# Ledger of designs, part 7: VHH binders against NADH dehydrogenase (ubiquinone) complex I, assembly factor 6 (Ndufaf6)

Target 1, 289 residues: NADH dehydrogenase (ubiquinone) complex I, assembly factor 6 (Ndufaf6), of Mus musculus (Mouse) (a2ail4)
Amino acid sequence: SVAAASGPGIPGSHLYCLELLRKRDYESYLCSLLFPAECQRSASALRAFNVELAQVKDSVSEKTIGLMRMQFWKKAVEDMYCDNPPHQPVAIELWKAVKKHNLTKRWLMRIIDEREKNLDDKAYRSMQELENYAENTQGSLLYLTLEVLGVKDLHADHAASHIGKAQGIVTCLRATPYHSSRRQVFLPMDVCVQHGVSQEDFLRRNQDKNVRDVVYDIASQAHLHLKHARSFHRSVPAEAFPAFLQTVSLEDYLKKIQRVDFDIFHPSLQQKNMLLPLSLYIQSWRKRY

## First folded at step 1 (VHH)

Design G17 (framework vhh_8ghr_2)
Fold by ESMFold2-Fast, scan of step 1:
Structure G17 (fold): chain B 289 residues (1-289), chain A 122 residues (1-122)
Amino acid sequence: as target 1 above (289 residues)
Amino acid sequence: EVQLVESGGGLVQPGGSLRLSCAASGFTFSSSYAIGWVRRAPGKGEELVARIEPSGGYTSYADSVKGRFTISADISKNTAYLQMNSLRVEDTAVYYCARLYKSSGFYRFDVWGQGTLVTVSS
């Protein structure tokens, strides 16, 4: 029948994914519009999946509820590889992407497992722990994005690893004022200890040199990863570049934080980049990351 | 916490030997993962020089290093090694240890070490 021939589906599931990105991850919404037409829907599904998982920590007051939502996504991924996805719009679109591009199940599971581990309101113990979180979440997402683009290349995978780490570090920095306003600090504890800085210093919005030195060290690590990925960009196939459009926003944030002498609480860091759509289009046209 | 830590890099004369170590933590060697050594020379692209599946014993090498380099793994120490013999100036590079996951007939990289510098010069 038509239903059997079509498989599981939800009317408007693609539009649901696009609206989710427009509201919760506007940058990924813009990037999705710049993907090759045949990859756009699948790229949007991957980013919508990431939004669903990222929202769990911010939307639940109890870890047990967060764990139940993560268990839902683990089962959803298991079931979609058996052609039995749950009747949920993001899961349906992700299932379609999995079938179309033969996406690696392991990467989807790593994202869920890593998000589950980070449901606690604990700071990262070290820069290494933050980088591992970034690798397993943003890095895995980029590997899946390369699969959507049909890219099977060592240099692309290595660039994705470094860009994913840079993205995760910058996301942590960018979110610090928001989390501090809610009495939470996730910045790496080993870097804070090295500079004699406590979590309380961030809660009080301390702008002393030692606090700026912590931010400098963390931002410098993100910059080094981005610089490393760019050092071999000539070896990365051009087909991979849509996966790396996020480097535009990474570079924008790193330039802004530098201009305010690493004052993470400076109000200019929260200003929207009104030229972001143009910057992304130019980056896409120039085939750079 | 999953990580790979390289050691053993340094300065060596042409024709010399050097052994690199890659200590893994936060996971155990299994059939689901391989360990590879990737090098990047100054001003050049990256090259996967050697790969091992620790539990299965399968190894592979780039043509540029065949017969000179040997990759091995000690499961009990959770450590992989790259024995480099008959070193040439062209082997000068930063050597990275990386974890590989097999997907749809090829290997993807999911964890990278910090890198260790090997300089071959007289």
Scores: ipSAE 0.000, ipTM 0.249, lowest interface PAE 16.6, mean pLDDT 84

Design G18 (framework vhh_8ghr_2)
Fold by ESMFold2-Fast, scan of step 1:
Structure G18 (fold): chain B 289 residues (1-289), chain A 122 residues (1-122)
Amino acid sequence: as target 1 above (289 residues)
Amino acid sequence: EVQLVESGGGLVQPGGSLRLSCAASGFTFSDEYSIGWVRRAPGKGEELVARIYPSGSSTSYADSVKGRFTISADISKNTAYLQMNSLRVEDTAVYYCARGYTWGYDSEFDYWGQGTLVTVSS
């Protein structure tokens, strides 16, 4: 048979998850390769699940379709815990991870419920609302990742909470040029009001000082969460560190946005970090986050 | 551009078998798309009876047809099939072939064929 039919592996649910990450979440794909071999498949399944949910808001033309996708995933998770997963590649791989690691159903449901609540076109009312969204999505994902790694530790959970909030904030910042091009702005309204900045300023790609000050305040909050998580890293078991490899990319983005004086529309912010694989390997080798 | 053309419908006796075909054009079968069979009977809503990723990586079936219907795809012919066995009067419906971008509820299909009528009569 030809290479496409037999290839380096039979195209199945695991390969589907890996290809989904390679195309839609390349950073998570790279991070998964640095996990312990016995955890890589389950880690990839969790990140593929996150991609399935995350892309709903940006890919659907109407909220009703988005709600139906969320209802599909709620039922899929309910059925997985009854050993009756749907025949969908990400759901099958997630079900295998659930069984292998006895993953907490509440965390999976919290991710779905939070994504469902956030399907409207409204900006976050406040930085607190953005952080709550980040905690319930990225935080829950990190708690599940710790379970895959076999880590049950209060300090690891505390670090995951702060890292999840930093990730959610950075994701919101990073996506701003894309959303603005589609006439949408999701940045926290209270921060914008404080600096006299309107949604229209972002739609026009305004680079004035007050817009940069909004970006500075939001980025500084993400930096504070990373600093807080790192302040007690000596109390976090080393087995947890693979879950936090994403801090490399978070720090890279925060350094880059600072170098361009918080110009969120600067083209350098959208460029690939060619050294990311090396940076991730070095952080993994040094056992840090 | 994208077109799905069903064939193979007709009249069949209860307990009989029928094979539906869905020829696709305007796109290539891949795991990026799901192909489903949705039926609509007079006085009833739409029911997704079977779904497949064309590469054969996964399939799913409605509880009403499990063990009786089999969905398959031939990538080289860009054609999907629904093999229907042990047909019942309740299977009488117009059967639509539909393309979905991702797996999900039946409302997530973006392109539909014209439908082919299957009548199961005593």
Scores: ipSAE 0.000, ipTM 0.126, lowest interface PAE 19.3, mean pLDDT 84

Design N01 (framework vhh_7n9e_1)
Fold by ESMFold2-Fast, scan of step 1:
Order: structure tokens, then sequence, then C-alpha cells
Structure N01 (fold): chain B 289 residues (1-289), chain A 122 residues (1-122)
């Protein structure tokens, strides 16, 4: 029900984006279906772009190849603003979104630059470093999503910043069992040191109180960001709320990890929420996020 | 002081109709999505229907879709459920719920009223 862009195109590029989200970011797939019809395609393109970048670190055996992929995306974004996108399905759909909504180039570049800096497989030095990563990736993605929705509002941007930080923190927590199984730990080093916890404790799947206290502090920081964003929800335009549907999954994870007393290795934390479609549908009605 | 008061229940024969009301007070009604739930004897709570804060979106459980209609009047702080073609299986205590968030500890809809009993005879 939106006009198709003329010029470079790939048949089925939109379906490619939806399939990528269904396989790699199911929650974003479901959220995209709840956007206004005229925004769904562009929202899907932004989330597919995020998936492409997020996969680079986990899918390449050598940092040099990852760096080349990031350079590809930097050039792709530059070329999109010259109406010369590469013949790649996600890039074509992102280019269409850029043209339709006049998306801000610096937000796209900020995501790529931040992902490139984090191709090294090193833990965050501090909670602040994790929050900066979250702001520059998830935050930028939310700012672009607000642009797709036609929202230009300081309170919406402020909420997006906090929600993006909460999302990045929760993503780090959620991925910890997976990374630990591969002898990697990315949790903030300053929080670990404060509780006398080493990376080895996570590699051994240690569940003693000090490890749970590390998880508690990190999860609490995510909750504080979410609470802060919610504290001024009445000042945020309702048109912005579809951008924040991910708060449903953020809240679900935070409630689940609290129920298991911050045992980050508890099997229930890795289970798919079969009620997620209903919860997202219900959240789309709320005058809040 | 949040209060939800349900009314409109009663005894009705199969195929009949009832209209339930929920009077809300103590909060800005137009800021919240609202829901109807029910609990039959010997069964758990079942979500029935929901409506967005601006009436722009509604949803229904598959068991009632096409038979029930949810609506609201924000000027009167009142939520409604129009129930048509009632079945014996619809016999339950019906209650309205407001969206709520109490941080880490909250995860269910709050049902503040005592509910209104609907009994459908065959």
Amino acid sequence: as target 1 above (289 residues)
Amino acid sequence: DVQLVESGGGLVQAGGSLRLSCAASGFTFSDYAMYWGRQAPGKGREWVSGISWDSGSTAYASSVKGRFTISRDNAKNTLYLQMNNLKPEDTALYYCARDTYEGFDSYEFDYWGQGTQVTVSS
C-alpha cells in the first residue's frame, strides 16, 4: 500500500529482510508487524541492517574479514545517499527507507563505526563503555526508527536513548551463557572487580552470591534506564510508541532473571516466550512503553 | 485511590445478550489500555478482550471473537463489553483490568473490582 521506488532493485528484497528477521531477530520481526502499514517495510529494513552488522563478529573467523564487511557497509551507506546502492537485498531496502523518510546518515554511520570498534573479542572495561556501545548501536537504531515514524521530539529521543541502553545491557546479559560456552566474557570488568568476580567464574558457570550480585547490578542498571524512560512517558508523543515495543521483551527478561535470583545460567532464561505475540499486541495499545 | 466497579451481569438464556460496564475512578482513564477477563468455576483466569487508550485498537480471545464487542467512553471513564449470542461456556465472573507496571515485581493485569457474575443457562 506504499509506492515502489524506481531505479535499482532486487525482486523479493523485502521478503529477504523479513526472512532474515524471522530467523535471526524474531522479536523485531513481530514488532515490525505492529507498525503503521506505511512504516512496516522501512522498520523491517532498519532491523535487517542491524542483523547484518551484528552477525559479522560471530560469523567471521578473522578480524580482517569482519573489517572488510564493515567497510562494505560504510561504502553502501555513502552510496545510498547518492542514489547508487549496492545490489544487495538489505542495502536496497535500507536505501528505499533512506529516501522515503530522509533518514539521518550519521546515525547509520555511528552504528557501523561502533560495531567495527567492537570486532575485537574483548570485555567492556566498564558499565559506561557498555552503555556507550548500547547508545551508539541500539540508540541510533531507535532514533532512525523514530524518523521512520515521523517523530521529531526531544522527549522521544531521550526515551530512545534510555531504552537503547537497557536493550544493549540486556542483550549482553542474555548472550552471556552462549559466550561463556566459547570461553568469552563481555560483562563489564569494573562491576566484576567490585564484587571480587573474575571472568573465570563465568567460564565455570559459577552461581555463588558474588556472581549473582554482578548480574544483579548490571540488570538493575538496565531496569533503571527503562524506569527513567517510563517516568516521562506522558511527555512522549504516542506516535513514537511503536519504536519502543522492544520494552516488552526487556521487561520479560528482567522479570525472569529476578525470579531465578539472578542466576544468569538458569535454563528458563533461554526459553522462547510463546506469549510474546500477544504481549506485543497488548503493549501496542498502551499509552506507555 | 484506584477503583474499578463492574456491573451488568445476570442470568440469561443461551443465545441471549448482556452489556457489562466498568466504572473507573482514581486515575486518568484515557491514559490506560483496558481489558476484560473472566474466571469460570474450576478454571483459571482467561483474557477475553482489550482496547487501546484511544479506542484505535481492539482484540478478542478466539472463543469470543465475532460475538463480543469491547468499547470505552473516555469522557465518562467507563469501559463496556457487549456480549451477543451467549453460550453456557461463557458462564463466569467477569472483571475489568487496567494496565499497570510496578517495576520488577509486577507482571499481571490488575483486577481491582469484585467482578460481575454472568450465568448462561442452556
Scores: ipSAE 0.000, ipTM 0.218, lowest interface PAE 13.9, mean pLDDT 84

Design N02 (framework vhh_7n9e_1)
Fold by ESMFold2-Fast, scan of step 1:
Structure N02 (fold): chain B 289 residues (1-289), chain A 121 residues (1-121)
Amino acid sequence: as target 1 above (289 residues)
Amino acid sequence: DVQLVESGGGLVQAGGSLRLSCAASGFTFDDYAMYWGRQAPGKGREWVSGISSGGDSTAYASSVKGRFTISRDNAKNTLYLQMNNLKPEDTALYYCAKEYGSWDEYTFDYWGQGTQVTVSS
């Protein structure tokens, strides 16, 4: 039955975004619920867009299909700035967010371009390459989130850059057991070489000291970025803090990896944080990151 | 509502050819990538081929690359799959599908009824 008049968008496009987040990025789903009511829909659209792009590498068997999906999103972004979005639920919700908040096109394009470059099954050559990937993907996403929140502040942008880099590094570490089970390793090659560690060591789930030292160096870099972002938190407007709720999960992972002496394959690192909703609510109430 | 109607399947001998068609309605056809999938008896769905919204980019599963050609006619809202040098292993129910958030065979929101292709030895 048709209960409502047909709108300019896809019926249920917002519910599609929320369902996508619930199933494939539950943390972002929870974080979106803690945004100001007037920003929640747009925040969900940005995170759903990120899910669509992030899943391409892991969901497609051929690079050509991945490239076609990235080309779809490039055209979708070009067309939505001409008020002609494709009839696809995430694109419709993203288009509405673009119009409502005057979102910067360059940040959306930067995310797509960076994801497209990383469709190859190649490890990062250096920690710098991983940080550049993190800045261009997670960093851009946070800049757009700040725009949704109406925040235009140099210190907020600086914090977002460091938090984005920390998040990208932690995401790489967290995904290592999953990728190694599929005979892939994306950890920075320069750090591995420095400790005499090969990709084969991760494929064999080696927990020797030199492997732990690689994980330590990488995790320490994420920790330094988070500490740097926090060092000037008093200069960051409180209105920006909802964009940084992900630091709760980020810090949780860094504490857990330290407790297991940087054993990337320890089973406790794969366990869900059942208290995450409460921890996010408390962080939101305290207005910290 | 999205509707996809496949046709063109049938019985053919090994080495033969068939051309499948998919008539699309209920959405703006030229805004979406389209693809073909197949399912053999007792097996899961296998992705076969995909084509961009404008028809300028195509992709194929390694098992069919060089033998199958995907194409589209946006003016007619129709997707095609030209199948050459058919093998008994190509025997399957062939499905047309619209891209909707994911190109993964398990996340497609809609598949048509399919058209049966049977290749005799």
Scores: ipSAE 0.000, ipTM 0.175, lowest interface PAE 15.3, mean pLDDT 83

Design N03 (framework vhh_7n9e_1)
Fold by ESMFold2-Fast, scan of step 1:
Structure N03 (fold): chain B 289 residues (1-289), chain A 121 residues (1-121)
Amino acid sequence: as target 1 above (289 residues)
Amino acid sequence: DVQLVESGGGLVQAGGSLRLSCAASGFTFSSYWMYWGRQAPGKGREWVSGISGSGDYTAYASSVKGRFTISRDNAKNTLYLQMNNLKPEDTALYYCARGDEYLYGSDFDYWGQGTQVTVSS
């Protein structure tokens, strides 16, 4: 086995994962703090792994470099299940989580494979394609999070699938102003075509009614998934609820986009929710999602 | 201040070999992915190979796979590219680059000045 040993200039691997989340995924950082103490480290490792993969597309200009990084993670995961993880802080922490919780390798591989397929600069062809991406990335991540929490339950898995799809859709919406500023649009093409909207409309930050109608349809699909997940809340074991804390931010975004009449470029959508830590704590205390 | 200094280029005949080196300073070398790229006259730059901080993971562009080997010596803060069975189309300026895995929205942070490789005929 290769045990974690921090090299000169790298903090301990756990601290590295926490700092990565604090910088790149602050919401996941806050959610991790509300997990049972014995699960916090593993939850942080899973979210840090997600950050590593999510950053590849936006951090490299060459698709070949992105493919090289995805191939690194595929081999890293293969090697972890042979107790030979690479000496990289996130990989070391993920390996520890894999051993502690017997994490399902297929879910980790599904995340990597899906991210690799989406290194292209092409928009999703359809809402179905976006939902498949969300299921294979966010959904897989939630299934692994449920494994960290010791939850093996059909209703919890069903809720995770819907919440993962809602989260993936909202993430796509949240990122639209950022990507548009870099001349990229990933919103589902079939929804855009239905409303007579081109990618150029988003690049020009068009706020016309038909652009808002595209955003409305996409946001409504996310809301429908969240409603579906909540419809069987009573059948989901309470031990699963920490995995679903991100529904707080998900619902907050859906309410905000509605208040600005689905103007995806409205400045208020870029403002941080200063009460997010309190809202997450209250949801955790109430045992809901 | 980050510095990357390439060396080892030169003129070589087709089928020959060269070993390139990149001396790194100003950062914790073992914490970063490192890459070799090249740019031929009149062409865009092409990324050739990459290596993880530990050196355990490597990747290659299809054009060089099986012929080139990337490696690193973290104790010496040095990156290497062993080039075997060189072809005239390998003629280019070769440069090393630091890949900051944690710099959002950026490609490579720093590039060296490059070392010229010329393969005859």
Scores: ipSAE 0.000, ipTM 0.312, lowest interface PAE 14.4, mean pLDDT 85

Design N04 (framework vhh_7n9e_1)
Fold by ESMFold2-Fast, scan of step 1:
Structure N04 (fold): chain B 289 residues (1-289), chain A 122 residues (1-122)
Amino acid sequence: as target 1 above (289 residues)
Amino acid sequence: DVQLVESGGGLVQAGGSLRLSCAASGFTFSSYAMYWGRQAPGKGREWVSGISYSGGSTAYASSVKGRFTISRDNAKNTLYLQMNNLKPEDTALYYCATDLEGWYDSEYMDVWGQGTQVTVSS
């Protein structure tokens, strides 16, 4: 292939990114197919980069190994802005996206720095701390995605900030059964304290009213951010909307958790949405988020 | 084009010391974390130690912490493992490794050397 003919390059680096997304972030894989053809490769590179960083905490046995992987990505980003990317398929694809779209280095560094800080097994102290983490990771990722789409607009950035926070909150909720099975709880401590709920309640898979109330408050905050982002959608350029296709999955989760009366351990919450490809296509066609 | 070549293994008595080396080529050594792993008779591959791209951070398996020291020389593209107070349980094929392929499905080791045998007699 042509991509393999030029250096620095890795044969099949784009396919590597797509397969990584298919296996580890299926929703982002589906969303990438609905981007403008000229943006699809770069959008996939950004999401693959996010997968690489997101998996570090769960895939390594020691924090120091996680720190080494984050240091690799910091150096990779520094070096790719000097046109010297490492020989790694996601880094090569990210480097190509950086060159094509003049991506802002600060956003890439913000994602890495925030993920590095979050390598500890410590729960968020507050809802605000979770939202700050979401802004610095998911928010930064959406700002970069807007740059891939050629969108430079304050309303689009404002929507991205709120959608990023909603996504981060939903990701925290969605991951709770997985983390609890490994004796970890990352839900905001201030919300738990308000309802008299301890981390042990989640480890025991407690379904009492106060535990459901914690989940309700956290899910309600995600819903509020999504609603706020939608409140000014008419001011957001239509060219930005592909960046926000993830709102389909996040709204689906919020509807499902409401139907099970905020029982975060209900088996239906782990089931894949078989209609997701159709729902994403319809939303893409309608130019909404 | 990517090569990792280990050396320095051998037969040593319990309580003895060995220094392993790994010569790397075909990639930008200074840009990647490096690892030592081992495979003992009757066991699967086991992680031993890791070092960041700059050498500023190191990590060790609990079984070797305090006895082994990992280091690197980026100017020479060489990784080292200083092994002290060796035990019969340390008998294994030792290999250096790195992850150039993005930590996708393998924990962090997708490029492996040929290995160097370390045998510790009781």
Scores: ipSAE 0.000, ipTM 0.156, lowest interface PAE 18.8, mean pLDDT 83

Design N05 (framework vhh_7n9e_1)
Fold by ESMFold2-Fast, scan of step 1:
Structure N05 (fold): chain B 289 residues (1-289), chain A 121 residues (1-121)
Amino acid sequence: as target 1 above (289 residues)
Amino acid sequence: DVQLVESGGGLVQAGGSLRLSCAASGFTFSDYDMYWGRQAPGKGREWVSGISGSGGSTAYASSVKGRFTISRDNAKNTLYLQMNNLKPEDTALYYCARYTEDFGYEAFDIWGQGTQVTVSS
């Protein structure tokens, strides 16, 4: 009773992915438009899949339902590799990408497994735990994106690992005001303890020096990963660069948080970068990350 | 017309067992993940257990894991919840629901009316 068309004319599934990105991950929507034409659809499918998984924790009121959604995606991925995808637009587009690029199943499963483990309301115990989460989610997504681009290169994989960690750390920082408003704090506990900061300090939107020092340490770790990824950019094939367009927004956030002296609650950090499309286009044209 | 009808609730002593059933009609039952939820008097709804359309994957709330077992019979369009070692805290209205990734938004679009479970100490 689950049906999926195998032809290029499955109506609406590609447009569904693009609309999902436009509403929930606008940066990825813009980045997808700058991919080589033959890769755009598959890149959009991967990012739409990421949106589906990322939304589970924030949109679902009950952890049991979150577990059911993760089990749906595990089965969807298993069935895709048996050429039997579920009749769901993101799953159909992901299945097409899997077939077209021989995407590594392990990376897709690693994303799902890590998201499932992170369904609890528990903060990361350490910076290392946050980095492992980032590697298993954002890193896996970048490895799959490199596969879509036809890139098989150790330097590209090394850059993807560092960029994935930087992106995951920055995403955690960006989300802190939102989560704090909902009585949740996911920032690494070991960094907080080192500075004498409790979760309650973030719930109360405390902007004292010690809270800013926590944010500084976490942001500095993201900056170090970005710097390391860039240190060997000359060894990374140019064909990989579309996978790393997200470094534009990553760097923009790190510069903005530094300018507000690591005040994570400063309203300017929530403002949309109106020049983002131009900045992404320029970076794409210059072939850098 | 799409319907979900729960049955099997009743009065039971602490430590006892009950099996709940949910009869589904009006849709292709095997295409949908299903779940059981409950609501105690004066409290909000809480999720109890879920099962994938094929029956291959299950999930449980920590409060019931090891005591409750969810299952389905797709040939009979029926969802089950086997409840063992019942506790007074399990007293609630139990309901089943159809879960769907509704192509544009996830929704629990079909809910049953519920069946009452009362556990006496």
Scores: ipSAE 0.000, ipTM 0.150, lowest interface PAE 18.1, mean pLDDT 83

Design N06 (framework vhh_7n9e_1)
Fold by ESMFold2-Fast, scan of step 1:
Structure N06 (fold): chain B 289 residues (1-289), chain A 122 residues (1-122)
Amino acid sequence: as target 1 above (289 residues)
Amino acid sequence: DVQLVESGGGLVQAGGSLRLSCAASGFTFSEYAMYWGRQAPGKGREWVSGIDSGGGSTAYASSVKGRFTISRDNAKNTLYLQMNNLKPEDTALYYCAKGSYDEWGLDYFDYWGQGTQVTVSS
C-alpha cells in the first residue's frame, strides 16, 4: 500500500503547461498535439518554459523584478541538472523532459541569457541583432525540440537555425501592433533609418509607403530564411518535421501581410485562422515544412 | 457549459453509408469552426474533416476525401458528417470537436464530445 514516489513532482503540472500554452502560445499548443505521443509532454514543457520567459518583459513594470525572474530560471535550470528542481509546475515538467531526453543545458541557458539581455526594452539596432536574438531564443528552442524527437542531424540543425530566425522575425512583426499600443517599438532601427522611418511613425500607426517598405524588407528577410530551410528539406530526416510545424503559421502570416500590401496595422492580421489545426495536421501528415 | 453530443454511429457493411450528427450547446455555435476526428482501437488520433463558422470552407483528410462530406446547420446548432462508400478501415470512435481560441485569436480543436462508434464489416 506504500510505495516511493518517482522523484519530485507536482500533480497537474502537465495540465498547467497545456493551459499556459492555450492562453499564451496557442500555436505551440496545437503543434504539440501533433508530436509523437511519447514526445508531446516534453514538447509542451519546452514551449511552456519559453512562455514563462517571454512573459517576464510584459508582466513586470521594473527591470529589477524582471532580472530576479530570469535569475530564478537560471538557478532552476542549474538545480534541475542536479535533480533538485524548484516546486513550480513548468520547472517540474521541464526537469522531467531534461531527464527523459538528456537535453543540452547550454541551449536552455542560452534562451534565458538572451531573454535577460532583451529586458532593456531597447529596440533592435539592426536586422542582424534581431536575427541573433531569434537564433539564440527560437533557434535554441528548436534544437531542444529536435533532441526531444531523438534527432541528431546536421541538416536538421541547419533547417532549425533558419526556421528559428524566420519565426523570430515574424513574431517581431506580428507583435508590432500590440507593442505600439503600449508605446513600444522593437523593429530593427537600421531598416527604419534606411527608409526614413522613426519609431513615432509606428506609434501613430502610419501607413505611408516608407513604413510599408520597412515592413516589406523585414518580412522579405523572414521569407528568405524559410525558403533557404525548405531548399534542402529532402536532406532532413522525416523524424525532425514535427519540430517545424510552426512554419504553417509563419507562411500564413507572410501571405497575409503581402495581401494587405505590408500594412502591419491591417485588422485582417489579427483575425483567427479558423483552419489552422487542419493545416497543421495536413502538414504533419504530408511530412514537410 | 459546453456540450457536444455525437450520434448516428452503428454497424454498417462495407460500401454502405452513415450520417453522423453532433448537437452543440453552451456556446454560440455559429461563431466557431467545427471538426470531426476519429480514433481506431490501438491507433492514434486522426483528423477527418473541418468546416469554418459560416460553412463556406471545408477540408478533408486524404483518406476520406471524395467519400465524406462535412456540413453544418447553424440554426439548429448541429454539425454533420455524411460518410459514403465506407471501408473496414473507417472503423473508429468518431468525435465532434469545437474550435477554440486564445487571446491571440488563433483557433484550435478540442474533443468535448464522448464520440459515436462506427463499425464497418466486410
Scores: ipSAE 0.000, ipTM 0.140, lowest interface PAE 15.1, mean pLDDT 83

Design N07 (framework vhh_7n9e_1)
Fold by ESMFold2-Fast, scan of step 1:
Structure N07 (fold): chain B 289 residues (1-289), chain A 121 residues (1-121)
Amino acid sequence: as target 1 above (289 residues)
Amino acid sequence: DVQLVESGGGLVQAGGSLRLSCAASGFTFSSYEMYWGRQAPGKGREWVSGISWSGDSTAYASSVKGRFTISRDNAKNTLYLQMNNLKPEDTALYYCARSDYGEYFTESDYWGQGTQVTVSS
């Protein structure tokens, strides 16, 4: 493209973002296709940026390398607000989105800073700490997505905050079998203590009632956030709804975990939702979240 | 078609210095984080140092911090490791590696053939 030829740019950077999403975050790939045509490229750039950051912890064997990658993204964000983005396809597409939509730098920096803090192998001390992580990562990503959609609305921001917290909590639950296989447990320690559950119980894949009660409390918190966001949906501008399409998968997981009586290790929780594309299309058509 | 070729190894006495080079080809060098690793006889691979895409960020294993300096020349597609105050325990085959997204350092398929460094006591 002419734009790429006249300044910092990489041919095929948009295709790179789409391929990254298709392989590493297929749900976000599908959701981006349901955005208004003029917003799709920027929405894909934001989700590709999230993929770049989200996989650092799981894709590097050395914490120091993870810290170095986070430092790269901090500098990349600083530099793109000076119109000097690094020669990296996701950074180039993110820079274009920043310029097109006047994206708030604070939200981008908040995502990076929070991901950096969580490179340690430490469990969350409390549900509040997990919710703060979710707000600063998923919440910030949703605020940026609302900016891409041209939405500046208090009710939309409030819904995004609750949906971001629900998404972060569910992501923590979904990842528990994977992390337990690596002798790591990130579930909130205060909830575990309340039910007399240790990290060892999750490492041994314990299905006793007290372990299920821990999962129940955590899943219930995510459900309450989703329910709260939905309670005022009529006050949220319809233009905001594409930002919230991921509530489809969020609700699907919460229904599945309930059906297996909160057995976080049940094999059905790892099964692909074959009807996801249809469910997302219907949700988009109905203008709901 | 990704190729990494290390050079600059040799025999040196304790307290000496060596500069290693890694010539990269078959990919856009400036878009990748690069590493130096080493493997002593009969042992697994050990991470030594890493450098970001731009060269602005560097990291070092505790055993080499303050003695080794990693750098890169993106115009020449070359990675460097300046090794000062070498110790006998630094004796190993040194490899450069490309950091692939989603790959662990020790499981990367994009390692060079290595260059031998031998430090005599």
Scores: ipSAE 0.000, ipTM 0.161, lowest interface PAE 18.3, mean pLDDT 83

